# Designs tried in a protein design chat: VH-VL binders against q5qx64. Part 2

Target 1, 184 residues: q5qx64
Amino acid sequence: MESESHWLWLFNTESGKLSVKLSDTDVFDTPYKPSQLVNIHFNEQMMDIEDATTFQIVSETLEAYPADKMPCAPQNAALNATAWCRFGRPQMPQSWHFQKSDISEWPLERRLCELNSGFDQGLFLILDTDDEFATCLLLSEGMQLSAIKSLRQYHVIKVTLNRLLPATVDLALSAQSNWGQQLA

## First folded at step 1 (VH-VL)

Design b7 (framework fv_barzolvolimab)
Fold by ESMFold2-Fast, scan of step 1:
Structure b7 (fold): chain C 184 residues (1-184), chain A 121 residues (1-121), chain B 107 residues (1-107)
Amino acid sequence: as target 1 above (184 residues)
Amino acid sequence: QVQLVQSGAEVKKPGASVKLSCKASGYTFTSYYINWVRQAPGKGLEWIARINPSGGSTYYNEKFKGRATLTADKSTSTAYMQLSSLRSEDTAVYFCARDTWYSSGYYMDVWGQGTTVTVSS
Amino acid sequence: DIVMTQSPSSLSASVGDRVTITCKASQSISSYVAWYQQKPGKAPKALIYAASSLQSGVPDRFTGSGSGTDFTLTISSLQPEDFADYFCQQYNSYPYTFGGGTKVEIK
């Protein structure tokens, strides 16, 4: 689905909830709380051209992935990704231990990756990259990080580029990585 | 209005199974985890398990693993908990509660009214 | 499992009193503590999350504080509707665990 010019961002100051009004009767709730968000001092705000562009790029990325292997509803992921890109608080890298990738450079056009915690390997959407870090949104239903810690679906984390693994279906990128032999 | 509405009271015999429901309304059902928590008469709260309604992934307290089974039906926005091999010690009020994510943790911001389960012979 | 030790188990107070309830975790849980109020025959109601953040719609006489292992809930001026049971909960790690509860009764 494509974003429409009448879609509105809603922020409910009482509930602390960021939502997207899709129609008079259809409101999509994001899982993001005020502590994770910036620039949320409004009741209603129109989605702009950048929001529409983000939604379209994410939607196209997810539609290209095999439907039988997609762990989330693509529309929900696209709406949450768009919400994070507009209002998400910049993330700091955290102390989670992810397996190192042998890929020397991540192709910027590749927006899907996996991360391996040793407990789980999760599918992520790359929202943004710089020369050191990637901001990644979890598409998998959840991801165990340790015996006692897990990430929820749509949680956003920041990781170093050398932790990004090829998505399972990306054969060209997988061919560059010696990591594929260790995971098998 | 965000609301969780639970099924009515159940009376079961030892060894039976019970299946409780929790119907969500007023929010996007697949965007929040549903937790199950019980409270024995005059006792404190005990966490049983949680489910992600989006894909059905679950996490169980080891004490209930193997006896509790969580499911969710997206078409009806309803979460279910089945508890098998019932004992008198399972007599309690069972609550469903919606998680909300805040900082790097999750707490329960909206609760159902509770379902009383009595196990007696 | 993280054990949450709550004290006192009960207290008697009058309207207008300042009430303080404490909760101690068996290991560091940063600020991942919520506080709930429960009235007889009712479901718990969220009051505080992240140790000190006030839940939407909750009166500002309720205050949470603490980090690490020691946490407190304070009611600055007790009102008639505040006579209830109160529970702390850690959400730092699974399984989630609750304190034993504090009953706040009228004197």
Scores: ipSAE 0.007, ipTM 0.497, lowest interface PAE 12.8, mean pLDDT 84

Design b8 (framework fv_barzolvolimab)
Fold by ESMFold2-Fast, scan of step 1:
Structure b8 (fold): chain C 184 residues (1-184), chain A 122 residues (1-122), chain B 107 residues (1-107)
Amino acid sequence: as target 1 above (184 residues)
Amino acid sequence: QVQLVQSGAEVKKPGASVKLSCKASGGTFSSYAINWVRQAPGKGLEWIARIIPIFGTAYYNEKFKGRATLTADKSTSTAYMQLSSLRSEDTAVYFCARVSYDILTGYYMDVWGQGTTVTVSS
Amino acid sequence: DIVMTQSPSSLSASVGDRVTITCKASQSISSYVAWYQQKPGKAPKALIYAASSLQSGVPDRFTGSGSGTDFTLTISSLQPEDFADYFCQQYNSYPYTFGGGTKVEIK
């Protein structure tokens, strides 16, 4: 994948899904259909500065983690997160799929979280949060919610804050750092 | 620890151009955007433009489009704004301000430079 | 452009008073509102972001509230150092726009 300074939003003529034209030969397809999106009445639209900002934030956040600990390529997650932040339709909360956590407050600097459906525990990027809710993008390659329902990678869901769990990757890095300090 | 230090006061004639600088210290320069905001004497704040390092792209308030030009030099951690075709109503204090990239808090201006006074008079 | 209407334009208050400043957006801006304090001859200082989040180092007597179109900044017990100009700002969409400002002066 190669970046070009004038990336364009467009819709894939075969799949109908939102895509990003990175160059004359490189097109990145998001998993998002028009029915999941708003403000999409265009043939082609140049990425604006908010899009560039979102892409940079997500890319840099995920690149800070060891590659072998992340279930996705940082740039792919960043493009999908940018697409959702720009065009994603507001979500209704679906907290009932997930176990409650014992966490009373969520630190704003923690941008990764996990959600536990009882069937699976998935890694998510927090796109937005307020006093009551978090909007979360699935980074894991899939997540089972029930016997008959699953989320695909990069699906966006809204939950109450009391469903958020600390990301296992953050806990592992914290433990490694403490041990390294003792041995140094 | 991020601090923004702006260039000194300027006095210009109508029709001239002015180029203001904003030097950042502390933090990674490319991890935040720089906004330019002005304030005429006794008046409120007016947003001019913003520059984002990843695409090298600046976004301008339509009122200033064609007259304002934003650039940044990552090697010196300095942002610049050039304003051309100056008029008396451009007399103002010009501020640069950082927007930390943070998807959770949005893009508000958390650190401000001290301001540069620009006076346009015949 | 989104118009931010701030009221009152000025108010007189005494130390210890509760001060409320309001800001109304011409269209919904979710929670993307910041509040700034400006003293004479100085740059603005961030107080509140995301409508209700307190900026690090700002006293907890400052509170922000609201969502959508109606926002408020409250100073629960005014201190001598709080006499200043206050501005709201939306950062929901370009161009970013500011309220007209509120001057808080000694009664």
Scores: ipSAE 0.006, ipTM 0.501, lowest interface PAE 9.9, mean pLDDT 84

Design c1 (framework fv_lacutamab)
Fold by ESMFold2-Fast, scan of step 1:
Structure c1 (fold): chain C 184 residues (1-184), chain A 123 residues (1-123), chain B 107 residues (1-107)
Amino acid sequence: as target 1 above (184 residues)
Amino acid sequence: QIQLVQSGSELKKPGASVKVSCKASGYTFTSYAMQWVRQAPGQGLEWIGWINTNTGNPKYAEDFKGRFVFSLDTSVSTAYLQISSLKAEDTAVYFCARDKGYYWGSYYGMDVWGQGTTVTVSS
Amino acid sequence: DIQMTQSPSFLSASVGDRVTITCKASQGISSYVAWYQQKPGQPPKLLIYAASTLQSGVPDRFSGSGSGTDYTLTISSLQAEDVAVYYCQQYYSTPLTFGGGTKVEIK
């Protein structure tokens, strides 16, 4: 499912959430409400070439992983990532919830990371970075941050770069490939 | 058992084009990215780029954009490098190599290499 | 682009010697470095990845170490079959870049 020029951004009249009209019979609801978004003064707005590019990049990144190792459908994650990149409201950092790492020089090409709250460890897609922060979209089905706070799947947070942990799925298969070569 | 086999040497005139093949066997072709590296006579290794074997999307180093094109035929587990408008400075051995870690979205070096294809461009 | 500087460019040593090759990155690369061995007329062979992890099938006289910008390949006891050119490579960021190579010969 590649993005097409006729895909439209709109707001679902029942849920109030940002949605993507993929065809006359297929509408995808994002989890994002107007209060989380900016530049949303429209009834319908066509997806542009930048949106299509974001969708393709995220889809390609996630499709490189086996389906059984990913907690989400790549196409759903890609649509939600595209929605946030276009309309997402800038976030205040929430780094205090998460374990520090010693990795301060995160390469931009490494798009998957994990964050550890002490209650849960979640898998995230990195949407954007600057010299201090990363904007991260939760791919896991949910993540507990404290006794009273949890993130829902596809929620976006901002953290300092020293909170990013390598994705365990990458580390696990690297180890398995060496073992597999010994057995072959 | 796991191997990459490349096409034979090519002698071309300036302005011609060449298509180098790289056939994979012994593993799932679409689970690993294919990288391309060249080595000019008496010189070191130079990265050209890579191609995602699952999606077909390529990435090129800046110096190789335009005349260098990666492609795939997944039905026969083969990757291709095409060079158009050949110049004398394109004379090199061209290697394909499997990215060890790409299956999981991470680089981990190139663990399986083709034997190399010598491309000589002379008038 | 990240520049990888290898030293020395050439070394001559005796069988049984401990050989050290150094690679310096122009910026921190968080241990995303591999080492390759290339013998004349052959493709490169992966020896080490992730700075210190030995590739399966590679003799344990080869080892890698380092962090940040400075990385080292060590051959604990040089053998005649180790005559080759050795290359470091960073895979921290694209474009992937190689060091200039170190030619190792026996005296």
Scores: ipSAE 0.005, ipTM 0.495, lowest interface PAE 13.1, mean pLDDT 84

Design c2 (framework fv_lacutamab)
Fold by ESMFold2-Fast, scan of step 1:
Structure c2 (fold): chain C 184 residues (1-184), chain A 121 residues (1-121), chain B 107 residues (1-107)
Amino acid sequence: as target 1 above (184 residues)
Amino acid sequence: QIQLVQSGSELKKPGASVKVSCKASGYTFTSYAMQWVRQAPGQGLEWIGWINTNTGNPKYAEDFKGRFVFSLDTSVSTAYLQISSLKAEDTAVYFCARGLRYFDWLPMDVWGQGTTVTVSS
Amino acid sequence: DIQMTQSPSFLSASVGDRVTITCKASQGISSYVAWYQQKPGQPPKLLIYAASTLQSGVPDRFSGSGSGTDYTLTISSLQAEDVAVYYCQQYYSTPLTFGGGTKVEIK
């Protein structure tokens, strides 16, 4: 894995762009607008141990899945997830876009899920959960929510736990898991 | 600087109750989960559970459900561990430690100094 | 629960020696492993997380490696100040579990 100890958060106040400086010649742009972010009153800020830990955990989690079945590069998803965990504005639930699931409890260990809008079914990374809600980052290249609304890749939403569906890739890797029993 | 300061040692009789405090400073209290770890005399480390400092929701290891209760006072950046109906086997050093908010099961990078709880007749 | 089996339980080595401590999980834990150092009367100190990422302020003689179920903490050149008990910990799933500890002493 790449060393995260010298990576730098960059915020361009004029353009409103949050980025990560990975090296002298390599800058990663996040898709997040200033209205979606908090604590962005800086020009540059070092990534701390918490940021590095989030990046490593997410990157390694996604790398465990077959590359041909993932809609994104693990490091790109991990950088965006780390950015959201550090600067993302708390979301209001938007559960009404999504089909209810039959699952009564979500295992904390399962960090991938799918959500079904009726128009599309998207793959998400779960960033955080409590006993009622999950904060989910879209890994799919896009997801249609309605006739007039779509999510872009890496968009973050909050939904009630009863909207979470098992990820198809997770079921394939864990055929004997608790999810097989709960769905049956 | 980032610091967790715990309350002083306690000597209790079996059946009594104890409440250990853990006061945080130098960081945003609600951005990190608070975890609790126990170490019996001459023994290794044992995870008790964590509490989400933003929501107040606790999670306990199975062996610690019932008598062990986590609570918070966010206005003073303090977490608490209460143990009721104390038994001799509860004799240990109790540590609080911070974890990452979005991934509560992440490693513990800042630790309190520990609170010794001795239960004897 | 995921069991963490740590070996050896006791280790005696000379200053300057390369020291290796191993930790085996009862199932795959995808590098969700941390290593802690504990000196008598002190709380544990985080050395390494995510199996191989060195905590800020920790000397570079400490390193971690491994994947799947097998993980290793290495001290490339043991110093007198490294006398302590070392613990591995998985944070892949709840309950979080620690290895039994390895006591490192100078001979």
Scores: ipSAE 0.014, ipTM 0.536, lowest interface PAE 8.1, mean pLDDT 85

Design c3 (framework fv_lacutamab)
Fold by ESMFold2-Fast, scan of step 1:
Structure c3 (fold): chain C 184 residues (1-184), chain A 120 residues (1-120), chain B 107 residues (1-107)
Amino acid sequence: as target 1 above (184 residues)
Amino acid sequence: QIQLVQSGSELKKPGASVKVSCKASGYTFTSYAMQWVRQAPGQGLEWIGWINTNTGNPKYAEDFKGRFVFSLDTSVSTAYLQISSLKAEDTAVYFCAREGYDFWSGMDVWGQGTTVTVSS
Amino acid sequence: DIQMTQSPSFLSASVGDRVTITCKASQGISSYVAWYQQKPGQPPKLLIYAASTLQSGVPDRFSGSGSGTDYTLTISSLQAEDVAVYYCQQYYSTPWTFGGGTKVEIK
């Protein structure tokens, strides 16, 4: 689950999207088009130490959760998260799509959250937070925001902290723990 | 049946090292972080840090970086705390405790504690 | 680091009394507060988490309340077996930090 020193950023000649060359025969395609990205004036660019660090942190975070409760493969999510952190265009907040939560502050240790659009509730990886906003990457296979708008898996959105909800997978682990204690 | 069982008390001289074990049973070891907390004689509780039991990645409080090292043997559901270059001020009861990765439900199961005494 | 200031450090009360212990955080901690009970020679026992959620198996005479920076643990009717040291803990942000403890005795 480690990144290799020979991994390269490039653009898929057929799709035009950002990709990672893992080996001569293995290329991972991100869903990110050039219009969503910045600092992309290259043919090939090696992953740097910051990219490798991001990949390891995200992989470690997601691997801590039960595989059957996660809607994506940890390595795939980690590669997409690394791509966005490296090249993603800064997002304007779109908090109006989501219901307000009772949480006014978000713990730095919590990397997973959910957002509720009223149409759907999606699982997200938090890529970055500040005092006011969180940048969130969709882990769910899709999320409906309105009658006419949906987010695709791995889409990135920025929201105010008061939109964040605890991840259901975290709550399920907590409930399972209490059940085990009652029967032990 | 859910329990954390720690190794026995240790009496050490300054400069020695000690390795405390914490064996989990009755639950899925890798589904919970392992927390480490110490309590000096007659004093309160002090958080040392935690280790991710699935990945092995540790996080230490600033005062405990360097001499304190967390490790795991997941094949036997055991976490370890190693303290090197022991000082008299390390004399304390060392507790392990589990905490869910949601970090919502607190430390619900604790080991019985391991007394480490450092004296000349 | 978030500092947890717990008061009082000691209290003595009669069986049946209502006992209140307070804990003040140096900044807002969004209800990420747990309360632990520790009897001599024993490890701490979780009583309450998320400021107000009672742990399974804990008697309902124990309750927690509070928000922002100010939190309280209440024992509605003190029993002899409640003699212990009580600690609050914030787990909002690392490092996790504990209050200084409150020793509860029967007079």
Scores: ipSAE 0.007, ipTM 0.512, lowest interface PAE 11.3, mean pLDDT 86

Design c4 (framework fv_lacutamab)
Fold by ESMFold2-Fast, scan of step 1:
Structure c4 (fold): chain C 184 residues (1-184), chain A 120 residues (1-120), chain B 107 residues (1-107)
Amino acid sequence: as target 1 above (184 residues)
Amino acid sequence: QIQLVQSGSELKKPGASVKVSCKASGYTFTSYAMQWVRQAPGQGLEWIGWINTNTGNPKYAEDFKGRFVFSLDTSVSTAYLQISSLKAEDTAVYFCARDYYGSGYYMDVWGQGTTVTVSS
Amino acid sequence: DIQMTQSPSFLSASVGDRVTITCKASQGISSYVAWYQQKPGQPPKLLIYAASTLQSGVPDRFSGSGSGTDYTLTISSLQAEDVAVYYCQQYYSYPYTFGGGTKVEIK
């Protein structure tokens, strides 16, 4: 599924829910709370071309992976990623939960990474990088960070680049030369 | 030089506990995970688990959950493996090894091994 | 668990011979394979990682190849000091698992 020209952002100020209206009968709810969001002072707002572009890139990237190798539906991840890119509050780094690696520069073509807390190794979508940090969205159904702390699916965190590990599924698909290819 | 130096051999009775140490030098201890591997007499290598030296979080292979406990003393760059309620089948050489990141978790530097013998 | 089946279990060859050791994973492991050499009374020593990358300080007569489920360690010209047990290991998925080992001896 690709984005349509009349998709709308909805924000319900009473419930605090950010959603995407896909049609008159289809509304997608994001899991993001108002405290995680910025610029949500509206009831309805059209998705712009940047939103549509983000949705298409993420959707196409995740659809390249076999369904049985992905912990989430690609379109759901793409909608949540687009919502975070538009309205997500800048994150404070949480690198201390994760094993260090020797990576200080991440290949831009690699959109998936893993982070290892010692309790779990989670699969993440990289939303953005700079020369120091990566902003990562959890694709796994959940991830334990410590005895008392866990991340929920689609939670966004920021980590230093030296925490990123190659995604196991990405390496498997690159061996098959199927990375980024569309099905015939 | 990068080195992992393990504690000396141990002879224990069934039911006792043992604590093996692995002291790292020549690198930043918390930048590399520590893995543990066992080798029973005349047998091959068997992976026990690893510990994140930055967070202290361990990961164990299923067969080693319960009696085997990893711990750290980062102030002296030392990792520990403790085995409680020792059984004869725990007789083995126990190795610590440094876990290198980059393309995955392979073990680039190994300790000399600690022989643990469990007998009556 | 991913099983690593290593063959042969034992080989005897002459100095100067080309030696090949194979390792088969029970599922695709995307080149997350390391090879280790263990001499009697010594800890294992890393030879190869990522299936084909030679560890620094390891003689160039050692090489690794393979993809998917099938991986190979080759010693192009066997030397007397290469008498050892060789192990493959997958580090693709927990628990990490080793092959059963190949004991290499000189004739």
Scores: ipSAE 0.005, ipTM 0.487, lowest interface PAE 13.0, mean pLDDT 85

